# Designs tried in a protein design chat: VH-VL binders against B9 domain-containing protein 2 (B9d2). Part 22

Target 1, 175 residues: B9 domain-containing protein 2 (B9d2), of Mus musculus (Mouse) (q3uk10)
Amino acid sequence: MAEVHVIGQIIGATGFSESSLFCKWGIHTGAAWKLLSGVREGQTQVDTPQIGDMAYWSHPIDLHFATKGLQGWPRLHLQVWSQDSFGRCQLAGYGFCHVPSSPGTHQLDCPTWRPLGSWREQLARAFVGGGPQLLHADTIYSGADRYRLHTAAGGTVHLGIGLLLRHFDRYGVEC
Short names: E, the ipSAE of ESMFold2; O, the ipSAE of OpenDDE; V2, 0.75 times the mean of E and O plus 0.25 times the DockQ between their complexes.

## First folded at step 10 (VH-VL; framework fv_greziprubart)

Design Ge3 (from Gc2 with heavy chain Q61Y; at its last look DockQ between E and O 0.03; V2 from the best seeds 0.00; counts 0 for: pae E 17.1 > 2, placed apart)
Fold by OpenDDE, look of step 10:
Formats: C-alpha cells, sequence, structure tokens
Structure Ge3 (fold): chain C 175 residues (1-175), chain A 123 residues (1-123), chain B 112 residues (1-112)
C-alpha cells in the first residue's frame, strides 16, 4: 500500500478577539485510508494572547497513513474555542482545510467561520461528529445564501505541514 | 492526484444536442458541489451552472444564457457530473470545464479543474 | 449581474520585477460575514485555469508566497512580488458572492 506521513504542527491562530483560545482538531479521511500511527483527533493547550496578538499552540501533528488510493485525501477539521474566566467554553470559529497533496513542507492558513445565534444553534451548526459536514441544508447559491447568513468571519488557524509519500509509484498513483 | 476529466465534446449543428461528462478521481466526490464553466475562443471564462451535493438535495443553478437549454446532473456512484446541452447555438461554442467547488457554500473556490473539452456549434 | 473589471488587460513584465493586477467589482463583494468573495485564477498557456487566491487573500495549496491578494469591498489587487517565467498566462478575478458567478476580462501577463 501507499503510505502518507503527515508531520507538522498547529502553530497558532490570528484574528480572534477572544482572550483565551484553544483548538480542537480532527483528521478525516476516506474509507480506503488506514491510520497506522498517530491520533485522529486532538486538542491544543490554551493560550492567552494579548488582544490582537497571535495565539500560539505549537501542537504537533504526526500521522502515518496507508492508503489504497487517492480518494478521501486527509482533511483537517478545526474548531477554535475560547474559554472565559469562569471556564466556560464557546466556539470562536470552525473550518477545515485539505492536507497538501504534494510532498514537502507547506504553510497553511485556514480561514474559520463563527456560527451566529444562540449557543445551541452554534453547536448545531458546527461540524457533526464523524465527519467534516456542517448542517447547511436549505441554502441557496445566490446573494441570499442562507449558510453564509448564519456565519461571521472568524480568525485564521496557521499550520505547518510536512508531507511524505511512499510507494505511490508502485501503485500507479501520482500526486 | 485529484483530477477531473471531461469528455463528450465535439462538433454539433445548431439546434443539436450534446452531453458532456466529467469524471472525478482522487477525492471524495460526493462531498463537493460541481461547477461547469465555459470559455469561448479568445474570451474569458463564463459560468454555466452548478449542482450541489446530496446533502443539499442536488439542487442546480444556471446562467441565464443557458437556462432552459442546459441541464446539470450527477451520479455519485460513478463520481461523475454531466452537462446535457440542448438547443445548442453557435454562441455556445467554447471549451467546457468542470470544476470542483471547494468548501461548497462557504468559499465558492474552484480548486480543481478538468482539462476542458471543446464544443463547436457550427452549421 | 456583478461586473468584474480588470486592469490592465496586458501586462508585460521583466523577470524578477513585481507585478500588480487590479480587479474592481460593480458592487461590494464584502459579505455580511466579513469575507470578500473574490477568487483569482491563472490560466497558463494551453492549460485550464488554476486557483491562486480565494476569499481575496488566502493562497490555494501549492501557490507560492510570491502571490498575494488584497483589497476589500469593490477594489482588489493581485500582486506577484517577483515574476517568474512560469507565471506567464492570463489572470482572472471571479466574484463568488452571488450567482451568476462572473469573471473579469483577464490580464495577460507576458515576459518582456
Amino acid sequence: as target 1 above (175 residues)
Amino acid sequence: EMQLVESGGGLVQPGGSLRLSCAASGFTFTDYYMQWVRQAPGKGPEWVGLIRNKADSYTTYYAASVKGRFTISRDDSKNSVYLQMNSLKTEDTAVYYCARDEYGDWIYAFDIWGQGVLVTVSS
Amino acid sequence: DIVMTQSPLSLPVTPGEPASISCRSSQSLLYSNGYNYIDWYLQKPGQSPQLLIYLGKYRASGVPDRFSGSGSGTDFTLKISRVEAEDVGVYFCMQALETPLTFGQGTKLEIK
């Protein structure tokens, strides 16, 4: 089988107004992908940057996959959470980005969106567990896009990702 | 590698019909909206239409210039999107591209394009 | 329909020099969610378009950092800090705010 090593880190985030931030993340792949080592999800520590400053997490990503094909290429699901002085957590932004498909080192800037509405609505519109899917039914692809109407721009999550590929040529797979 | 491959182009007379196919590989096709974009010779791209994914009920949208004549459909089991073109006009002559709409309703960025297929409408 | 106007339409550049392309929209592309719904594409000779920038400022995967997008509202700019031979082609802006999606006329970048 072909192998993919994803090695990097969630560096941090910018553009968030909240004082304390942490990131919950998950890696999603197709059914043909098998995780050989690493974890499919994690959570960074909390950082408390000054207003306007970058939050730093330096959270390591170290994944080793085996795959039979290119379908279902790994995608990162990101949730940025804030914690108030009482320890209550609130979703500050969510987003997803594909892991690069070309070997080498990559810097990724992943934009996030913040759900608008009540906390309950925010949770409902967040990624549903088990996949990178959001509840965005009844949206229209026009100026009145409902899905966009219920979101606000969040900050940006910054990642550094290295990609190593093995044995892709043996299976006629080009990346 | 993530790839889109168009097929089904060719020469057709005005008033004729043609069906284009776009086969996707290298990504989870079912998750994405698919777009059709055409480019007439020496001109810029023109949006043709889109089809949503299953989660959004496969709804479609079309440019005014093709509405009522063109139909976009998809077969997720074949990782394919189609463009049925009826009542073709000479002004429909173009290279037709299928493209993947990254992040669906969130971003509307076409991050994967096919190589394009030429459709020539001429008497 | 939103009209996208690019300038210049032709852009001869000496390798190593910077380049700048402007795109103006007939209405604001800044959505209520705070993002500008504009993309930049490059179509190299004999190739299909490829995504360079989305949401006005984010680089697509694999796009060199010499490319950058800026602007907000109705005025947007694509910049290349140091033009290389491989950057030759036609650059298009596209609004993704509402249907129909519309493209600019294109800017043909050539090497002097």
Scores: ipSAE 0.182, ipTM 0.764, lowest interface PAE 2.7, mean pLDDT 87
Fold by ESMFold2, look of step 10:
Structure Ge3 (fold): chain C 175 residues (1-175), chain A 123 residues (1-123), chain B 112 residues (1-112)
Amino acid sequence: as target 1 above (175 residues)
Amino acid sequence: EMQLVESGGGLVQPGGSLRLSCAASGFTFTDYYMQWVRQAPGKGPEWVGLIRNKADSYTTYYAASVKGRFTISRDDSKNSVYLQMNSLKTEDTAVYYCARDEYGDWIYAFDIWGQGVLVTVSS
Amino acid sequence: DIVMTQSPLSLPVTPGEPASISCRSSQSLLYSNGYNYIDWYLQKPGQSPQLLIYLGKYRASGVPDRFSGSGSGTDFTLKISRVEAEDVGVYFCMQALETPLTFGQGTKLEIK
């Protein structure tokens, strides 16, 4: 069985007009993938930038998978939330990051989109758990025309992702 | 409304060739893997093959009964998948369906099917 | 190739009564991620197949809750708690674990 270790961080975000930001994240994989260690979801601390619009989180990602094959490669789902002075939270952006397939260190810039109206609630609910329930959400995201009708452009999340591959020799992948 | 429409079926002699087309609408075709399944008269379905999306290099897989004779291709700009059938045999007589795998190859859950087209191979 | 064996091949049922269709695979369909890779389809007369159950137990969108799937490993069952006239057709299991994908022979459900 081949193994993938995803070690890195959610560095921060730019391009959001809101002042206090945190990021919730989850990971979606195909059904042939098993999480050996780590947690499929998490949340950063809140950051309130003093200068500029860059939020910094440096939130660790540490996931270890086994897989039967190359199909259903991991995707990282990101929700950027704002927090007001009373601690109330609002979804500011949502996006996907494709986990790279080659070993080594990668810098990723994940664009986000701000959901509008009832679509915001659907995306927030679909993010929970990261299992088969996300299949409907994935279908909607892949429907670009329908997606554009329900979203507006948002900011960008920045990640540093290190990838370790083991036992991919069977598939001709260099480790 | 999500839809798949097959075309290009008909009667062909043994040893002949035929190309089937499947046009997709109502969803983002480029993100999905596409499948071909056939059903001979009076028999159950038989998987023919699949083609992956661009992100997975359009990789194809085939049933042993058609490997080397059939070729699956796709044109993402036309939202279409094709089945080129060469060296046809009477055993290839069937209704041919294209299908979408909503979840990708990992689950192989065919959630959208076309209406099918009949291919008859006889002398 | 994984062989899928269905029973019965013909299933006459009185409306309102339960029905049960079995499917056996030649090797385990339980993968290390905890899912059983088997799907169930219904082909109504004159129609294309439609997905009923995926991953052994999850109902596809719009499928009534009188349909349920169960089983693990090599033995799987599709149950209809109360058969209705619209349920007539041929039911197929399909293994979804590996290519080449393979189907069972089919079970024709009929109203008697």
Scores: ipSAE 0.000, ipTM 0.461, lowest interface PAE 17.1, mean pLDDT 81
ESMFold2 (binder alone), look of step 10: mean pLDDT 93; pTM 0.943

Design Ge4 (from Gc2 with heavy chain R52Y; at its last look DockQ between E and O 0.06; V2 from the best seeds 0.00; counts 0 for: pae E 17.0 > 2, placed apart)
Fold by ESMFold2, look of step 10:
Formats: sequence, structure tokens, C-alpha cells
Structure Ge4 (fold): chain C 175 residues (1-175), chain A 123 residues (1-123), chain B 112 residues (1-112)
Amino acid sequence: as target 1 above (175 residues)
Amino acid sequence: EMQLVESGGGLVQPGGSLRLSCAASGFTFTDYYMQWVRQAPGKGPEWVGLIYNKADSYTTQYAASVKGRFTISRDDSKNSVYLQMNSLKTEDTAVYYCARDEYGDWIYAFDIWGQGVLVTVSS
Amino acid sequence: DIVMTQSPLSLPVTPGEPASISCRSSQSLLYSNGYNYIDWYLQKPGQSPQLLIYLGKYRASGVPDRFSGSGSGTDFTLKISRVEAEDVGVYFCMQALETPLTFGQGTKLEIK
């Protein structure tokens, strides 16, 4: 059985006009993937940078999977939220990163988008539980739905992801 | 044990109607989008249309060649998706497959297909 | 609609030899997230299509490692490193970027 270790952090975010930002995250895999250690979801603390500055979270990601193949490769799903002085939260951006398929250290810059209208509520529900219930998030990134969903560009989430692979030589991947 | 089984095919005259059924088992049907694909004899597959799940309001999309004539619906209590075909033409003659969109990382990767049913439209 | 053009249309192969099937799209299938939205299917004689490759390069569950996908943008290739008798059938590419979803015309792989 092949194994994947995903070790790194959600560093922070840039390019959001909102202040007081935090990030909810989840990782999703296909049915042939089994989580051996770690948790599939989490939330950062709130950071309140000066206008135009980077929000910093340094939120750790530490996951260990076993798998029977390459189908259903892990994806990180991210929601960036803003919080006002009254504690009200608003979705500032949603995005995803496919976990890189090559071993080593990767710097990832995940662009985000914000759906217009009622789709914002659907994104919030899609992220609440993580796991296979995220059909709505995948639909928004679908080629078929891009034309039908009006979106606005959001900011960018920055991640540092280290990937260790074991027993992937059967698929031509160096471990 | 994930399975899709189509039924309701047969011979129909041009201008007629036919309703295909596709029964699902072995997976959580209500979470998935469902697709219809057809294949004329000796030809490659042709996408017919899709239906979203309840969370996406059962929204449907159709190929231009069938839009306005075919209707896709689903009944989550019966784990079934349906294709109502009206105003049938001889060019609609094909084997009709239902297919599942893989839940998770893909939207339009059809990982489970039914066995197909033949629909023949001729005089 | 995105047109998928597949070549060759017929591919006789000796068992144990490699095979290569090409597919060209009328527009780029590379989405801003870095993935190419193209899938490959095999339809064995008398059977329904089965998924081989998704997102241009990932093998579906149960697909042997002799199958691989490559390419980006508008030009894509399915390779079989060592053809086996069970690989006989018609191979289709499909663009998965936008509806209407469209298939190539097929490549019939035969043992010669």
C-alpha cells in the first residue's frame, strides 16, 4: 500500500481588501484513501494586518494517508473569512489546492474566488463537514459551471507543503 | 457492489415518446450528479445531459441535439434517475447509458456506467 | 462546443509493444487551477465505457500502471507501455472542461 505524508502549513493570505481574516480548511480524498493520522479539517486564528499587508496564520498541516492508487488524490479546500468589530463573519474567498504529486517541499499560492449571490451559502455548507460531501465546491470549479456561476476574484492563500511518498514506485513516482 | 441498471428501452416510431429509468445501488445516490450518455451503433459516445443533486436544486443541462425534447429527472427516495424522451427522431437511435460523476475530485469523470439500453427509432 | 480530434482512428498493435493515442482539442483544456480537464475511456467489445485516466494524467481505480496520460493545453496523449490482449477495444478522449461534454471519435486498438 502506498503512503503519503502531507506536512506543512497555511502560511497566510494576501490580496484581500477585508481585514481580520481567518481560514477554514479541509482535505478531501477519494474512497481508496485512508487517513492514518491527523485531522481532515481545521480553522486558523484570526489575524488583523494593516491594510495592504499579509495576514499570517502559520497554521500547521500534518496528515498521513495510505492509498491503493492515484485516483482521488488529496485536495485542500480553503475558505477565507473576515470578521468585523461586532464578530460578524463574511466569506472573503474560497479556493483549493491539489496536493502536489511530486515529493519534496512546495510553495503554493492558492488563488481564491467568491461566488456571487446564493452560491456563497452553498460553499459554507460544503466546507462545514469536509469529506465526500463537498460536491458543491467541486461543481464551482467545474468547467461546466464556470460559465453559469458569476464569481469575483478574491485574494491568495499561501501554503508551504512538504510531501513524502512511500511505495509509489509502482506508479513511476520516485519516493 | 456499486451498480447502475437501465431499463425502459425498445422500439419506437418517429415522433413517439419513451421513458428510460436507471436504478442505483451500493453508494449514497443522493450526493452524486447523474449523467446520460448515448452511443449510436458503430459511433463514439455522445453526451445527452446531466442532473445535479438536491443541494444544487436538481439543475439539469442538455446537449443541443436533445434540448427541449428530453427531460432528466430523479427520485432520491428510489435511488433512480430518469430520461423522458419526446419527439423522437431516427437520429436518437442509440444505446443509452446512465453514469455517475465521481464524488470528490472530479465533476465530469464517469466512473460507474450502467449496462445500457437500446432505443431504436424507426418506422 | 469544444471539438475533440483523435488520431489514429485504427491502431493495430503486436502484444507486448507500446501504443500511443493522440487527442487534440479545439481550445485549451487547462484551467486556471493548473489541471487539464480531459479524461480517457476504454470501451471493450460488447461493454460499457470504463474510465482510464482523469484530469489528463491520473489513473482511475484498478487501472494498470502501463496506462499513462500526458500533454497540456490542446494536445494530449494516452500511452500503453506494453499492450496486452485485454486492451483491445475503442479508446475515447473526452473534454471535461465545459458542457456540452464532447468525445473524440475513437481509436480502435486491435491485435495484429
Scores: ipSAE 0.000, ipTM 0.475, lowest interface PAE 17.0, mean pLDDT 80
Fold by OpenDDE, look of step 10:
Structure Ge4 (fold): chain C 175 residues (1-175), chain A 123 residues (1-123), chain B 112 residues (1-112)
Amino acid sequence: as target 1 above (175 residues)
Amino acid sequence: EMQLVESGGGLVQPGGSLRLSCAASGFTFTDYYMQWVRQAPGKGPEWVGLIYNKADSYTTQYAASVKGRFTISRDDSKNSVYLQMNSLKTEDTAVYYCARDEYGDWIYAFDIWGQGVLVTVSS
Amino acid sequence: DIVMTQSPLSLPVTPGEPASISCRSSQSLLYSNGYNYIDWYLQKPGQSPQLLIYLGKYRASGVPDRFSGSGSGTDFTLKISRVEAEDVGVYFCMQALETPLTFGQGTKLEIK
């Protein structure tokens, strides 16, 4: 089997107006992917940046996958949460980005969206227990603009990702 | 590696029909909107149309220039998207690309393109 | 339809020098959600287009940091801080705000 090492960190985030930010994340892969080491989800610590400053998490990502194919390449799902003075958390933004497919080090800027509407609607778009997935199916809107119409631009999550590939030549992939 | 591979191109007479196929590999095809874009010789790309995913009822949209003549469909079980072209005109001559819409209705950014397939409509 | 106008159409550049391509839209590409729905693509000779920038400013995966996108509303710019030989090709902007999706005319970047 081919192997993929994803080593890096969720560095932080910019463009959020909220304070006391933390990030929930998950890694999604196809069925042909097996996680050999690491965790498929996590949560950063809380950082309380000054207004206009970057939130820093420096949260490590260390994943080792085995795969029988290229289908279902790893993708990161991100939720940025804010905590108010009472400890209540609310979703400040969510987004996703693909793990790079080329070996080496990569800097990723992942844009996020925040749901508009009631808290209930926000929760519907948040990760559901049992896996880091957004409940997009529960938000039924007409047409291709449903997310554009009901989301607002969030901040950006910054990641540093290193990718190591092994035995991909067996699948006709040049590394 | 994620890739798209077009096929089915070739030479066809005006008024004829042709069906292009695009096979996807390396990613979860079913989640993504798929786009068709064509490029006439020496010209810039022209959007042809799109097809939504299952969650959005496989809805399609077309450029005015091809509406009523072209039909986009997909078979998720085969990780394929198709472009049925009927009533072809000489101005339909182009390299046809299928492309993955990375974020669907969020972004409409085509992050993966096929190699393209040439369609020549000539007498 | 939204008309995308690029300038210049031809861009000869000396390697190592910066390059700048402008794209103007006939209407604002700034959506109510706060994002500008414009993409930049590069089509290298004999190749398919490849995504460079999306939403006006975000680099696609694998795109070198010498590429950057800026602008808002109707005026956008793609910049290459230091042009390399591998950057030769035709650059296209595309509005993704609404269908039909429309492309600019393209800017052919060549090495002097």
Scores: ipSAE 0.348, ipTM 0.802, lowest interface PAE 1.7, mean pLDDT 88
ESMFold2 (binder alone), look of step 10: mean pLDDT 93; pTM 0.948

Design Ge5 (from Gc2 with light chain S61Y; at its last look DockQ between E and O 0.62; V2 from the best seeds 0.00; counts 0 for: pae O 4.0 > 2)
Fold by OpenDDE, look of step 10:
Structure Ge5 (fold): chain C 175 residues (1-175), chain A 123 residues (1-123), chain B 112 residues (1-112)
Amino acid sequence: as target 1 above (175 residues)
Amino acid sequence: EMQLVESGGGLVQPGGSLRLSCAASGFTFTDYYMQWVRQAPGKGPEWVGLIRNKADSYTTQYAASVKGRFTISRDDSKNSVYLQMNSLKTEDTAVYYCARDEYGDWIYAFDIWGQGVLVTVSS
Amino acid sequence: DIVMTQSPLSLPVTPGEPASISCRSSQSLLYSNGYNYIDWYLQKPGQSPQLLIYLGKYRAYGVPDRFSGSGSGTDFTLKISRVEAEDVGVYFCMQALETPLTFGQGTKLEIK
């Protein structure tokens, strides 16, 4: 089988108004992908940057996959959470970005959106299961407003990702 | 490598029909909206239409210039999107691209494009 | 329909020098969520368009940092800090705020 090593870190985030931030993340892949080592999800520590400053997490990502093909290429799902002085958490933003498909080191800037509405609605709009699913997914809007109507701009999550590929050529797969 | 490959182009007379295909590989096709964009010789790109994914009931939208004549469909089992073009006009002559919409209704950024297929409508 | 107007239409540049392309929309592309829904694409000679910038300022994967997008509302700018030979091609802005999606006329960047 072909192998993919995803090695990097969730560096931090910018553009959030909240003072205390942490990130929940998950890696989603197709059914043909098998995780050989690492974890598919994690959570960073909390950082409390000064207003306007970058939150730093430096949270490591170390995944080793085996795959039979390119279908279902790994995608990162990110949730940025804020924690208030009482320890209560709320979703400050969510987004996704694909893991790079070319070998080497990459810097990724992942924009996020934050759900609008009540706390319950916010939670319902968070990533559920193996993909981005919103409670209002069954609602069809004209144009490109479907998701935009229920979200506001969040900050940006910054990642550094190294990608190592092995044995792709043996399976007729060229990256 | 993630890629899109168009096919089915060629020469057709005005009033004729043509069906373009776009085969996707290297990514989870079923998750993405797909777009068709065309480019007439020496002109800028023109949006043709889109088809949403299964989660959004495969709904479609079209440019006014092709509405009623063109139909976009997809077959997720074949990782393919199609453009059925009927009642073709000379002004439909263009290179037709299929493109992946990275974020769907979130962004509408086309991060993967096919190589394009030429459609020539001429008498 | 939202009309996208690019300037200049032709841009001869000396290698190593900076370049700037303007795109103006007939309607504000700043959505209520705070994002500007504009993309920038480059079509190199004989190739398909490729995404450079999305949401006005985010670089697509693999895009060198010499490319940057700025602006808000109706006025947007794509900048290349140091033009290289590989940057030759036609640059297009596209509004992604609403359908129909519309493109600018294109700016042809050439090396002097």
Scores: ipSAE 0.037, ipTM 0.698, lowest interface PAE 4.0, mean pLDDT 86
Fold by ESMFold2, look of step 10:
Structure Ge5 (fold): chain C 175 residues (1-175), chain A 123 residues (1-123), chain B 112 residues (1-112)
Amino acid sequence: as target 1 above (175 residues)
Amino acid sequence: EMQLVESGGGLVQPGGSLRLSCAASGFTFTDYYMQWVRQAPGKGPEWVGLIRNKADSYTTQYAASVKGRFTISRDDSKNSVYLQMNSLKTEDTAVYYCARDEYGDWIYAFDIWGQGVLVTVSS
Amino acid sequence: DIVMTQSPLSLPVTPGEPASISCRSSQSLLYSNGYNYIDWYLQKPGQSPQLLIYLGKYRAYGVPDRFSGSGSGTDFTLKISRVEAEDVGVYFCMQALETPLTFGQGTKLEIK
């Protein structure tokens, strides 16, 4: 059985206009993947940057999977939230990215999108699916307009992800 | 590792046909849009077309220069995408690449490319 | 169709020095969501293209941080802060705003 260790951090975020930020995250995999240790989702603490414009979380990611194949490779989804002085939370951005498939340490800079108006539910379902599978409630929109017209650019989430592969040589993947 | 391997290129006379294949490995093929790009000798790349994933009903789009003559298809069970080229013209002579489209319609960004195959159309 | 125009077409550079490549589009690539839809690719000698930058400023997986992208609207720049020997090749911009997707003519970067 092939194994994947995903060890790293959600470092922080830049480029958001909001001042107090936290990030909810999740890892999605296909049916052939079994989580041996860790949790598939979590949430960072709130950070209010004191000096720069970077929210800094250093939130650990430590996941161990077993898999029967390469289908359903892990995908990371991210939700950046802002919190005001009354504790009210608002969505500042959704993002998604793949977990790299080569061993070693990787830095990921993930763009985010903020849904406009009534499209929040549609976008959230797309991110649950871990990619560009946004379910269109209306067939009028096509191509890139299905996603871009109903969103605004958010900031960037920064991650450091270490990947360790074991027993993948039978699939032609470098370990 | 993640790989795309094209095959089926070669020499053909104008009016002829060729079918290119692109085999994917090392990633979840069914999640991604796939693209075809060609590059004529001494020229910059030219987009040929795309095929969307299963979630977006395998829809396709084509450059005007190939529409009606070229057809893109895919077989997710074989992790493969195909380019059927009919009614070939000398201006179709190029190296043909398949590419993975990481974000689909969110961002057209081609993060993995095949090695390319040469198609030569000469009279 | 959106026309992409690169300059310079040839760029000899001394190793260790910066390099800058420009790309101009025939219409704005800044979409109403606030992103600029432009990608940058490098084609090393004898190789297929590789993605360097997407959305005008995001480095693709595995791309060194000496590469950066900037610009907005119709004018875009790819910068290499310190050119290395492995950076030689032809650089292409591509607009990713709408189909048909279109590329610039290329900029050949070479060591003096």
Scores: ipSAE 0.568, ipTM 0.841, lowest interface PAE 2.2, mean pLDDT 86
ESMFold2 (binder alone), look of step 10: mean pLDDT 93; pTM 0.947

Design Ge6 (from Gc2 with light chain T99Y; at its last look DockQ between E and O 0.52; V2 from the best seeds 0.00; counts 0 for: pae E 2.9 > 2)
Fold by OpenDDE, look of step 10:
Structure Ge6 (fold): chain C 175 residues (1-175), chain A 123 residues (1-123), chain B 112 residues (1-112)
Amino acid sequence: as target 1 above (175 residues)
Amino acid sequence: EMQLVESGGGLVQPGGSLRLSCAASGFTFTDYYMQWVRQAPGKGPEWVGLIRNKADSYTTQYAASVKGRFTISRDDSKNSVYLQMNSLKTEDTAVYYCARDEYGDWIYAFDIWGQGVLVTVSS
Amino acid sequence: DIVMTQSPLSLPVTPGEPASISCRSSQSLLYSNGYNYIDWYLQKPGQSPQLLIYLGKYRASGVPDRFSGSGSGTDFTLKISRVEAEDVGVYFCMQALEYPLTFGQGTKLEIK
């Protein structure tokens, strides 16, 4: 089996208007991937940056995978949440970025989108289960992709990811 | 490694037909829209068309220049997308690329491209 | 159709020097969601295009930080802070706002 070590951190986020932010995250892989160590999901602490400043989480990611193939390469799903003064949470943005496939250290900027509509609709549009699912799959298409009509730009999540590969040469991949 | 591999290109006479295939590996093919882009010699790329994923009912769209002549289809069980080209014209001569569209992630960029396959339409 | 116009079409550059490519769209690519739907691609000699920048400013995975995208609306710029030999090729902008998707003419970057 080939092995993949994903070591890094969710550094923080910029471009959010909310004052109190935390991030829920998850790693999604194909069925051929087995997690040997680490956790597939987590949640950062809350940071309350000054207006216009970066939110810092410095949340560690440490995963060890075994895989029988390249299918279903890991993806990082991100949900940025805001917390108001009453402790109520609201989705401020969601997105995903691919875990790099090249060994070494990578800096990733993951753009996010926020659902437009009611709170209920926002929750419904959030990531559900093991993959991204939105409720607008049956909407009609226009000149632009229909999903764009129901989202607004969110902030950007910043990550530092190190990737270590082992035995991938056996699958035609040079390490 | 994520990759796309085109095949089925070659020489064909005007009015003829050709079917291109694109085989995907290294990623969850079923989640993505697939695009066809062509590039005539010495020219910039030209969008040909797309096919959406199962969640979006495998709907297709085509450039005006190929609409009615070209058909895009996919077989998720084979991780493949196809371009059926009928009534070929000399101006269809180009290297044809398949590309993965990051629609599912709202990015709308072609982050994976095949190596391309040459289609030459000539008498 | 949205027309994408690149300039210059030819760009000779001395290694180590910066480079700048402009792309202008006939229509604003700024969508209501706040993102600019423009991508930048590089096609190295004898290769297929590869994604450099998406949504105007985000670098694709593996793209060196010497590449940067900027602009909004109808005017966009791809910058290379220090051109290297491996950066030789044809650069294309592409709008992804509306169908049909359309590309610029391409900018051929060569080493002097």
Scores: ipSAE 0.147, ipTM 0.754, lowest interface PAE 2.6, mean pLDDT 87
Fold by ESMFold2, look of step 10:
Structure Ge6 (fold): chain C 175 residues (1-175), chain A 123 residues (1-123), chain B 112 residues (1-112)
Amino acid sequence: as target 1 above (175 residues)
Amino acid sequence: EMQLVESGGGLVQPGGSLRLSCAASGFTFTDYYMQWVRQAPGKGPEWVGLIRNKADSYTTQYAASVKGRFTISRDDSKNSVYLQMNSLKTEDTAVYYCARDEYGDWIYAFDIWGQGVLVTVSS
Amino acid sequence: DIVMTQSPLSLPVTPGEPASISCRSSQSLLYSNGYNYIDWYLQKPGQSPQLLIYLGKYRASGVPDRFSGSGSGTDFTLKISRVEAEDVGVYFCMQALEYPLTFGQGTKLEIK
């Protein structure tokens, strides 16, 4: 079986107006992918930078997969949350990162979107559904406006991701 | 290795038809929107159209210059997208590329392109 | 349709020096969500286009950090901090705001 080792960190975030930020993350893979070691999801600690400064988490990602094909390549889903002094949490941004397909070290800057109005429930379900697409049944808007009108730009999440690939030349290429 | 391979190009007379194919490998084809872009000799690229994925009901969009003459379709079982080109004009002469749209309607960012296939429309 | 105008159309550059390519749109690309919907592509000689920058400033996977995008509204810039021999080719901007998606005319970057 081919193997992918994803080693890196969620470094932090910039461009959020909120303070006391943390990030929930998850990795979604297809059915042919088996996790050999690591944790498929996690949450950073809270960081409270001064306004205008980067939130720093340096949260490790260390995942080792085996796969029988290239379908369902790993995808990172990110939620940035703020926390008030009463422990209440507000979603500050929701974003998607494709894990790179080439070996080596990658710096990723992931844009995020904040849900507006009724879209908070739809974005939460999109995370449960495992992808960036929203549920069709809850949406009546057309084309390019279907996603953009229900969100505002959030800040940016910064990641450092190293990829190690083994035995891919033995299994061929599958989509 | 993520790859897109176009085929089906060639020489055709005005008013004729061609069908282009684009075969995908190395990624989960069914998750992505697919795009067609053309580039006439010595000119910049021109967007032709797109087809959305199954989750977005395979809907399409076309440039005005090709709408009604070109049809984009896909067959997820064959990991392929197609461009049916009817009523061809000399102005349709170009290299035709298929491209993967990584983020769909969120961004429209074309991260994987095929090698292109030449279509020549002349008498 | 949104018209994208690039300048310069030809850009000879000495290796190791910075380069800057401008793109102007006929309408604002700043959408109500706060992002600028513009992408940048490079087409190296004899190759297909490759994505460099999306949403005006975000580097695509595998793109070196010497490439950066900036600007807002109608005026956008792609900057290469130190040009390398592998950077030669034609650079295109594309607006990603609304249909039809439209490209600039291209800027040919060459080594002097």
Scores: ipSAE 0.444, ipTM 0.793, lowest interface PAE 2.9, mean pLDDT 84
ESMFold2 (binder alone), look of step 10: mean pLDDT 93; pTM 0.946

